VH-VL binders against Small ribosomal subunit protein uS3 (rps3). Designs and how they scored, part 5

Target 1, 230 residues: Small ribosomal subunit protein uS3 (rps3), of Nanoarchaeum equitans (q74mz4)
Amino acid sequence: MASKVIRKFIQNAKLTVFSQEFIRLYLRGANVSKVIIRQTPIVNRVIIYSARPKMISEERKAHLAKLLELKFGLEKPVIEVLPIENPNLDAHVIAERLAMGIERNIRAYRRLAQRYLETIMNAGAIGAEIVIAGRLSGQRGKTWRFKAGNLRKTGTIGQFELDRAFNIAYLKPGVAGIHVTILKPDAEIPDIIEFKSPEEISIEEIEKIDKEIAEKMKKYLETYLLAKQM

## First folded at step 14 (VH-VL)

Design y1 (from x5 with heavy chain L105N)
Fold by ESMFold2, look of step 16:
Structure y1 (fold): chain C 230 residues (1-230), chain A 122 residues (1-122), chain B 108 residues (1-108)
Amino acid sequence: as target 1 above (230 residues)
Amino acid sequence: QMQLVESGGGVVQPGRSLRLSCAASGFTFSKYGMHWVRQAPGKGLEWVAVIWYDGEEKYYADSVKGRFTITRDNSKNTLNLQMNSLRAEDTAVYYCARGPLYDVNHGYFDIWGQGTMVTVSS
Amino acid sequence: SYVLTQPPSVSVAPGQTARITCGGNNIGDEDVHWYQQKPGQAPVLVVYDDYDRPSWIPERFSGSNSGNTATLTISRGEAGDEADYYCQVWDSSSAHYVFGGGTKLTVL
């Protein structure tokens, strides 16, 4: 009986993480940061923090809510979009901006990484790291690491917050994975635990609704799983 | 107006020690990895050591590992090379060189000092 | 340890194109950087990341890198281009920065 309860809890956590990452991919370009899925006796709330909340129209929210209910099993979701206080300290926002910047000009990857590190540090971060992995030039995939400040100074989780994000730059030779890590002062701890390791979902069902998103989800999962082994 | 100025070179006997320093100006020193590169008279360039922007990691060429220590003082914008157990083959002009901003691998050297001569002979 | 091989010298007539090679096993998988050193002077970066050029370096300087050979190309060679030229990579297996032996370019 305990095994069944544990399995159900693990499955719900897996679906929550996949739903969060699907939302970030669906809303790419809106600089989505945190996605909090909060269950209450009355409603299932999906709280989306964005640096560009105006880019998330009511039509897009309605379509997303339908996808979450029918394909991800989230009953009667109510989508709420809120602004971010400090976008320049948000790892998800920075990772998306860097990924999209590299897509516009592959040769600028070093300059862009350096510039975003300056932006992060000027916004008050204690330390930051940007790792770009993939084929940007040459024949083989490579890893570039850029570091600023003091990522080695750690205390308790309540004293410092480590914000991590992953995003993908879609390029002609393939894809490049982008990891952003920001060490910043404490932030409010959410009621819902966020999981960072997505598992497979039914890409075939998503393809029936949006082929572009399904293709991006497939590439994301392939790149993410491969990056875990690096 | 970015500048690197080495000092501390001279003539020393084998087995002795020497400390080189490099003074940086015109840029934010603490944001860059720093290197020592040497060149024996009439010979090519040889990389010696690197230290990360914050001083946390250091790497050395095999020819100097265990004898040389690279350090930095970000409050004084200085890079140092402590050279112990000097040998005749350490005779060279020693350059300090700046790595790319925040970059901790795959880098190049975009600013060089004028060099300081170290001669090891008896 | 990773080894970079350069020819000891290259000669070119004025106005002609000089090509300086840097050989290494699978060097096409590395980011190759090039330095110019005139007599009595410190080295100067002329090409980085295989192909890119600092903004103050003339467009006559260009680079390529594939297979086992990286090449620095200097078009319309001038007397002022006479110098020693070094290629450089970072070798991840040893965590070392490696220079080639250098190539003396003569413009006759």
Scores: ipSAE 0.553, ipTM 0.808, lowest interface PAE 1.6, mean pLDDT 84
Fold by ESMFold2, look of step 15:
Structure y1 (fold): chain C 230 residues (1-230), chain A 122 residues (1-122), chain B 108 residues (1-108)
Amino acid sequence: as target 1 above (230 residues)
Amino acid sequence: QMQLVESGGGVVQPGRSLRLSCAASGFTFSKYGMHWVRQAPGKGLEWVAVIWYDGEEKYYADSVKGRFTITRDNSKNTLNLQMNSLRAEDTAVYYCARGPLYDVNHGYFDIWGQGTMVTVSS
Amino acid sequence: SYVLTQPPSVSVAPGQTARITCGGNNIGDEDVHWYQQKPGQAPVLVVYDDYDRPSWIPERFSGSNSGNTATLTISRGEAGDEADYYCQVWDSSSAHYVFGGGTKLTVL
């Protein structure tokens, strides 16, 4: 009995993480931070934290809810959007802004990473790291590392918060993965298991609903599989 | 005005030790990785070592690994190179050089000192 | 042990364009940086990331990088451009910084 409960928990956790990543991709540009999915027998609450909540219209919420129900099996989703307090200390927001900035000017990747790292540190972070991996100018994939402050203080429970995020820059030569790590003074205890397993995506079925999202999910799979190798 | 000033060069016998220093001014030293680059008389540039902005990671050219130690003191804005077991082929002008802001790899050297001469001769 | 190959010397007439090459296996996949060193002076960064310039370097200095060759181009060459020029990369496989052998530019 315990074995079956454990297997069901793992399957639900995988679906939850995949749904969270899909939501961030679908709402790209709205600076989505934390996505919390709470399941109940009657309704599933989807709580979306954003630095730009105005970008998430009622139409977009309705369409997203439909996609989550029909294609991801999240029954009767109720979408709630809340603001975030410190966008410049939010790893997901920074990763998205950096990814979109690189898409607009691939040659600026170094300057943008340096600028965002400065922004993070000026906002009160104890330490931060930005890692860009992929092809930005050549044929070979490379990894660029940018660090500031002190990240060694991780594990001091109740005094520091470690915030991590991943995002993708969609470029002509391919894609680049962006990892942002921020150590800040406030503590939060993570209760949600993040899980990345996008291999079961039916791109064709998503394409029937939204062709642009289908193309982006395909690129996400390529980046995920490449990053898994590294 | 950003500046790097090396000191501690001189003439020394093979097998002996020498310590180089580099004083930085005009920029926030603790935000930059720092390097030593050398140039033998009449020859080209050769990278020697790097130390990251916080002093936690260090890398060395194979020709000096195990003999040279790069260190930094961010409270004094100084970079150091301890050179042990010196050899004739270590004879060169030694430059300190600044890496890119926050950048820990794929670096270039945008600010250079004027160099200090080390001569290893019996 | 990634190797960068530069010609030992290049000559140009005043007012003409000088081109200095840096050869390496698949160097088009690397971020190439260029330094100018005048006699008795420390090196000066003139181009980084293949084609970007520090703000204090005139636009006459430009760079390109494709295939197996990176090139530093100096338009309207002047006597003041006489110097040794070095290319440089970071080699991820060794974690080493590598310089080319240098090219002496002469303006005749």
Scores: ipSAE 0.649, ipTM 0.857, lowest interface PAE 1.3, mean pLDDT 84
Fold by OpenDDE, fold request of step 16:
Structure y1 (fold): chain C 230 residues (1-230), chain A 122 residues (1-122), chain B 108 residues (1-108)
Amino acid sequence: as target 1 above (230 residues)
Amino acid sequence: QMQLVESGGGVVQPGRSLRLSCAASGFTFSKYGMHWVRQAPGKGLEWVAVIWYDGEEKYYADSVKGRFTITRDNSKNTLNLQMNSLRAEDTAVYYCARGPLYDVNHGYFDIWGQGTMVTVSS
Amino acid sequence: SYVLTQPPSVSVAPGQTARITCGGNNIGDEDVHWYQQKPGQAPVLVVYDDYDRPSWIPERFSGSNSGNTATLTISRGEAGDEADYYCQVWDSSSAHYVFGGGTKLTVL
C-alpha cells in the first residue's frame, strides 16, 4: 500500500511538471514566468504568471483547460492569469524573449544576449548568465556563454535568490537552447529550474491533442537533455 | 572616446622580467574580458592572454604559459601583464585589447591600444 | 592547435572588389573575425561573427564563412584600403585565440 501511494505521488509530481512545461509551450509568446498547479478535491486551479497577460485570451484559457484535462487528467481546471512586476528580472521571461528574438534574427544572437544581460543587470540583478547552445552558424552546434556581475556567493553578498530558466529557439537549421540564470538580491516570483534528465513523456498522447505542441515537446526534451551537458 | 593605453615596454635582457600596464577609459571596464596580443617585428598577430571581466578566469597562449601572468584591477580600470623569464622570441609590440561585452568565449577584439614595444636582447 | 591559412598577398585595381580568404578545417563552424592593420598602426576590427560589421566600418567591408573558407570582401577598393588583414577565431579545444598569418592587400 505504501508503495502504491508513493508511486501515485511520483506520478502526480511528474504530471505536474510536465503540465507546467506543456503550459509554457502552449502559451509561448506570452512570457510566462511561473505556473502553479493546485489540485484539490473541490477544484483544480492553474495559476499562470505572465509578463503579457493580455496575450492569454479567454479562448486560449478555455482551450488550454481542455488540453490539460485530456492530456494530464486535470479535471475542469480553472485558469487564472496574473501579471508580474519585474519581467526584466525574470529568467523565464528573458529566456523566452531571447529565444524569440533569435528566431526573428538568428544572426543577432550575440547582440541580443548582450542586450538582455544589460537589461537584467539594470533591473538590479547581482549577476546573470546566458548560455546559448545550438546551431546558429555553420553545421556544427556550438555553445556561447555570456556572463555579467557576480554569480557566486561571496562574503559580501547577503541574501540572494537564483532564478534559472530554459527555453528553446526554433530555428530553420534546428533548435538552440537558451539557458538564463539570474542572481537576485530579492525575487518577487521565484521559479528555479534544476536541469535534470527529464523522464520520457508519451508523445503519442500529446499528438492526439495537438501535433504542433507534441513536436515542440519532443524537441524541448531533447534539447533539455542536451543543455544539461552545457 | 573609448581607448586603451599601454605602458611599461622597453629593452630587457633575456631571463629578466618586465611588467606591462594598460589603462582603459571611455567604457565600463568591468564588463569586458581583456586581452594581450603581441606582434613581433615584421610578423603577424599573436594572442597572448585573456582575463575575464571579474578576473576569475585566465587563459594563456602555450608560448607564454608559466612565464606570463595577466591581472586586472577593475577599480582602477587597469590591465597588467607580468612577464617573467623573457626570451628573445618575446620581442614584440604588445597590444591590450577589449573583448566583446559579457562574452566569455568565441570572442573578438573591438578596441585596441596603440601598443608598447618590448625588446629582449643580450 | 587550430591553424588559419591566409594568402600572403592580394592585389586589386582601384574600384574593384578585393577578396581575402582565410582557410581552416571546418572554419564555417567557427565565428570568424577580421582585422585591418595599416603600417605603424594598431589593428582595427572590420568584421566580426563572420559577417557582422562595426557601425563605424564602411559597408564596403563584408564577410562570409562556409565550409573550410572564410572570406573578407572589400567592395570598390580604394588606396586607403591598403593594409594587412588578419582573420581570427577562438579555438575552444585548446582555449586559444588564433590569428591567420595575415594578407597584404595592394590596390594598384
Scores: ipSAE 0.826, ipTM 0.919, lowest interface PAE 0.5, mean pLDDT 90
Fold by ESMFold2, look of step 14:
Structure y1 (fold): chain C 230 residues (1-230), chain A 122 residues (1-122), chain B 108 residues (1-108)
Amino acid sequence: as target 1 above (230 residues)
Amino acid sequence: QMQLVESGGGVVQPGRSLRLSCAASGFTFSKYGMHWVRQAPGKGLEWVAVIWYDGEEKYYADSVKGRFTITRDNSKNTLNLQMNSLRAEDTAVYYCARGPLYDVNHGYFDIWGQGTMVTVSS
Amino acid sequence: SYVLTQPPSVSVAPGQTARITCGGNNIGDEDVHWYQQKPGQAPVLVVYDDYDRPSWIPERFSGSNSGNTATLTISRGEAGDEADYYCQVWDSSSAHYVFGGGTKLTVL
């Protein structure tokens, strides 16, 4: 019985991560930070933090809500969009901006990474790291690492906030994975646990919903696994 | 006006030690990885060592591992190379060189000092 | 360890285009950097990341990199271009920075 309960908890966590990544991809360009999905018997809430809340129109909310209900089994979801305080300290926002910047000019990857690290540090980060991994222009996958400040301040538990994100640059020759890590001085107490592991996403289930998104999610998983091995 | 100025070179006997220094000015030293590169008389360039912007990681060419120690002091904008157990093949001009901003791998060397000569002879 | 191969010398007539090669196994997958060194002087970065130039380097210096060969191109060669030229990469397998053996460019 206990094993059965544990297995169902693990399965629900997988579906939550799957839904969160789908929402980020669907809303790409709106600078989505956190996505929190709260399933209760009374209400299912989808809380979306964005640096550009106005880019998430009522039409897009309605379409997304319908997709989540029909394809992900989230009955009558209530979508709430909230602003974020500082986009320049948000790992998800930075990762998306860097990914889209590389898509516009693959040769600018080093300059863009350097620029975003400067932006992060000027916004008050204690330390930050940007890792770009993949096949940008050649046959061999490579890893580029950029670091600023001090990521080794691991003092009192809850004294520092560690923000991590992964995103993908979709390129003609292939894809590149982007990892952003930001260490912040503020230790706010979060009420919600975030799951950021893309490893257990079912491409077949995504294809039932949208073939274009399914192909992008497939590339996302392949790129993530490649970057993990490198 | 970005500058790197090396000092501490000289003539020493094999087995002795020498300490090189490099003074940096005109840029934010603590944002850059720093390198030593050497060149034996009439020969090509050979990378010697790197130290990350924060001093936390150091890497050495096989020819100098265990004998040379690279260090930095970000408060004084200085890079140092402690060279122990010197050999004749260590005879070279030693250059201080700056790596790319924030980049901890795949670096190029965009600013070079004029070098300091180290001669190891019996 | 990774080996970069350069011709020991290249000669060009004044006003002609010089091409200096840097050979390596799959060097097209590497970020290749180029340095100019005149006698008695420190090296100067002339091309980085295969194609880019520092802002103080004339446009007539350019680079390319594909397959097993990276090339530094110096158009309208001048006597002032006489120097040794080195290519350089970072070798991830050894975590070492590797230079080619150098190429002496002679203008007449």
Scores: ipSAE 0.651, ipTM 0.858, lowest interface PAE 1.2, mean pLDDT 84

Design y1 (from x5 with heavy chain L105N)
Fold by OpenDDE, look of step 16:
Structure y1 (fold): chain C 230 residues (1-230), chain A 122 residues (1-122), chain B 108 residues (1-108)
Amino acid sequence: as target 1 above (230 residues)
Amino acid sequence: QMQLVESGGGVVQPGRSLRLSCAASGFTFSKYGMHWVRQAPGKGLEWVAVIWYDGEEKYYADSVKGRFTITRDNSKNTLNLQMNSLRAEDTAVYYCARGPLYDVNHGYFDIWGQGTMVTVSS
Amino acid sequence: SYVLTQPPSVSVAPGQTARITCGGNNIGDEDVHWYQQKPGQAPVLVVYDDYDRPSWIPERFSGSNSGNTATLTISRGEAGDEADYYCQVWDSSSAHYVFGGGTKLTVL
């Protein structure tokens, strides 16, 4: 019984980590956003969210189901395909579209990145970033960075609900990695505490809040400046 | 029509300060990195400074680092260059220029102002 | 610091092809941009990302970049093409934008 449970656990872990990537690769071009695998004693369900659900035919579903069973041990999976509400705010969709666009025309990488950032921002994103790393021009691989809106990369950015995705463009001279990051309009942005250097601190503003703290800060600043001169 | 217009140039003595401004129009200013590029009389182009679209990152040429400060006001579509401790070698026409849309590296300059002349002489 | 080297001058007859070179260590690995500057005017971007061209720039202007040399090619040279031309790159190691020394093109 223990061996069966362990096997099931391993299978579930493999499914969770590897099956999603496999499904994305298999369904490349269908703009897959999210894959959810739900295993119950009664039925195994694979829910695929796609910006192009019509590209995933019943035949492709059936074939995918067989592959999942063979490769990952998912017994008789039922594949369900659902549409997504806003593909222009989906990092996975954008990454795939960008990758495929660059594959069709490698020279258009800048224009495509700019266009998709415009698309993301027009869809209401607070901010977005596209990073392309690879051999797009020249003899050596390079990294291009594009950024729009407000992506506060403060130490607390990890607390933000960022939508992140990675995709690969397969090119004649090699491969290019594409990273897309989107801060969605409904993201809860916590109050970010910015640490200012002592020199940047307005003592006047602190005095308005707490006079005792302001006095302490004055003393600290004096000490800080003395230490800096040493 | 997209346009950049520099102002603030003039004649100043060494060691003094000068503030240049650049007014942008005809495009969404807040989407672009902005640059200062200068050209000494009869000489080539020299990049001076860049400020990214949100003002969070700035870079300077070694020749002006510590003396010049680049700033922008996206609400006013304005780029500024505070020049302190001016030297004779700072004498040049100063251009403001626009970087590529959303680009934060490997950039070029696609829109230029007419330039403003700065002369540093005793 | 990264250095870009251009010939000080290039001459071409009307209707002929002008080639302006920009030399740099492994410049082929960098994105090269080109500017035209006429006397008393601001520079104008004519080629970017080695070979791409703004829509308002004639097709006579083209660029290439490989090895240690980038080249701006101006086909069917006209008197109006007389100007100074500058190449430019972004040096990521020093975080500097670098210009070449410029080339004066004469159409005679």
Scores: ipSAE 0.818, ipTM 0.913, lowest interface PAE 0.6, mean pLDDT 90
Fold by OpenDDE, fold request of step 16:
Structure y1 (fold): chain C 230 residues (1-230), chain A 122 residues (1-122), chain B 108 residues (1-108)
Amino acid sequence: as target 1 above (230 residues)
Amino acid sequence: QMQLVESGGGVVQPGRSLRLSCAASGFTFSKYGMHWVRQAPGKGLEWVAVIWYDGEEKYYADSVKGRFTITRDNSKNTLNLQMNSLRAEDTAVYYCARGPLYDVNHGYFDIWGQGTMVTVSS
Amino acid sequence: SYVLTQPPSVSVAPGQTARITCGGNNIGDEDVHWYQQKPGQAPVLVVYDDYDRPSWIPERFSGSNSGNTATLTISRGEAGDEADYYCQVWDSSSAHYVFGGGTKLTVL
């Protein structure tokens, strides 16, 4: 019984993800930031956050509701559209805008990427990255990477809450994937773990924290220095 | 006015070291990858090194790997090139050049300094 | 190593169109950039990303790239266009910026 319940839960989760992606695709151009689907025994609610809520007319909502029912079995969903506060700091919005921009003018991919990074940074982001991967020119797929600010994804900086989004530009020569990553100004930044060389380690500071560790470090440093002299 | 000004060139003996500097002005230095490109007398352009806008990544031409070190100080709008173990073939005008805004690959050089001459001779 | 090949020299009459080629293996898949260098001066970017121009570069300068050849085209050649021209790409395989050997353009 537990297995069946788990399977049903997983299935519902998958359905939710697919529905969300469908909604994003259906409402392409409306700069959808976030989609929340809440299913209750009383009512199914679909909450859509958009930078352009006016583009989602009542007619479009009604049509979307029907499609969700037909394709995903979401019974009589109520669609709500809400605005977002900072579209320039929203990775999904930026990714969509960039994708659509490139579709309009494939040659402007660099300029557009630069412009949107400026937009993101001017909006107060700590850092941002735009990656365009695909066939913009020639026969071979390429990856263009644009980066601004302080975006440490790996290494000495712990796990940041990064806003990440992916969108696809449909182009004449093929398709291009657009990846946008934004480190927002209000993101919780964990403590930075710095790896120091043994010589850079203050044993005195360690002694203040843990005497046992300090003793171990002293021995290690001694060994390290001896090895370095050899 | 956007400009790059190189300094530190001169005449040195083989095996010696030299440090070049490039002063940037007129643009937000910290937003751009910076490059060194050199040109031997009567020869073509040769890329030497790049440093990313935040200094996190560096790449070098094979001809200078292990000998040259590119650094930058964004607080001072300066680009540097430490050249060690200099060889006669390192004789060239050294240009500092700016890469595209935010671009970390597939880049071009849109602003160039006037260059500084480095001569390695016995 | 990725190699870009340029003719050592190209000559055109004033008012005629100059075409400078840059050859490379599947160069059409790469973004090609072009530089003009006049004697005693630093290089100047004239074309980037195969065909785009900086705003301060005249429309007479254009670029194309396909197959194994990129081409810089200078229409209505003027005496002032006499310079060395270099093509350049980013080689992702070796993480190198690669220049062509340069082409001396003479306007006679």
Scores: ipSAE 0.829, ipTM 0.918, lowest interface PAE 0.5, mean pLDDT 90

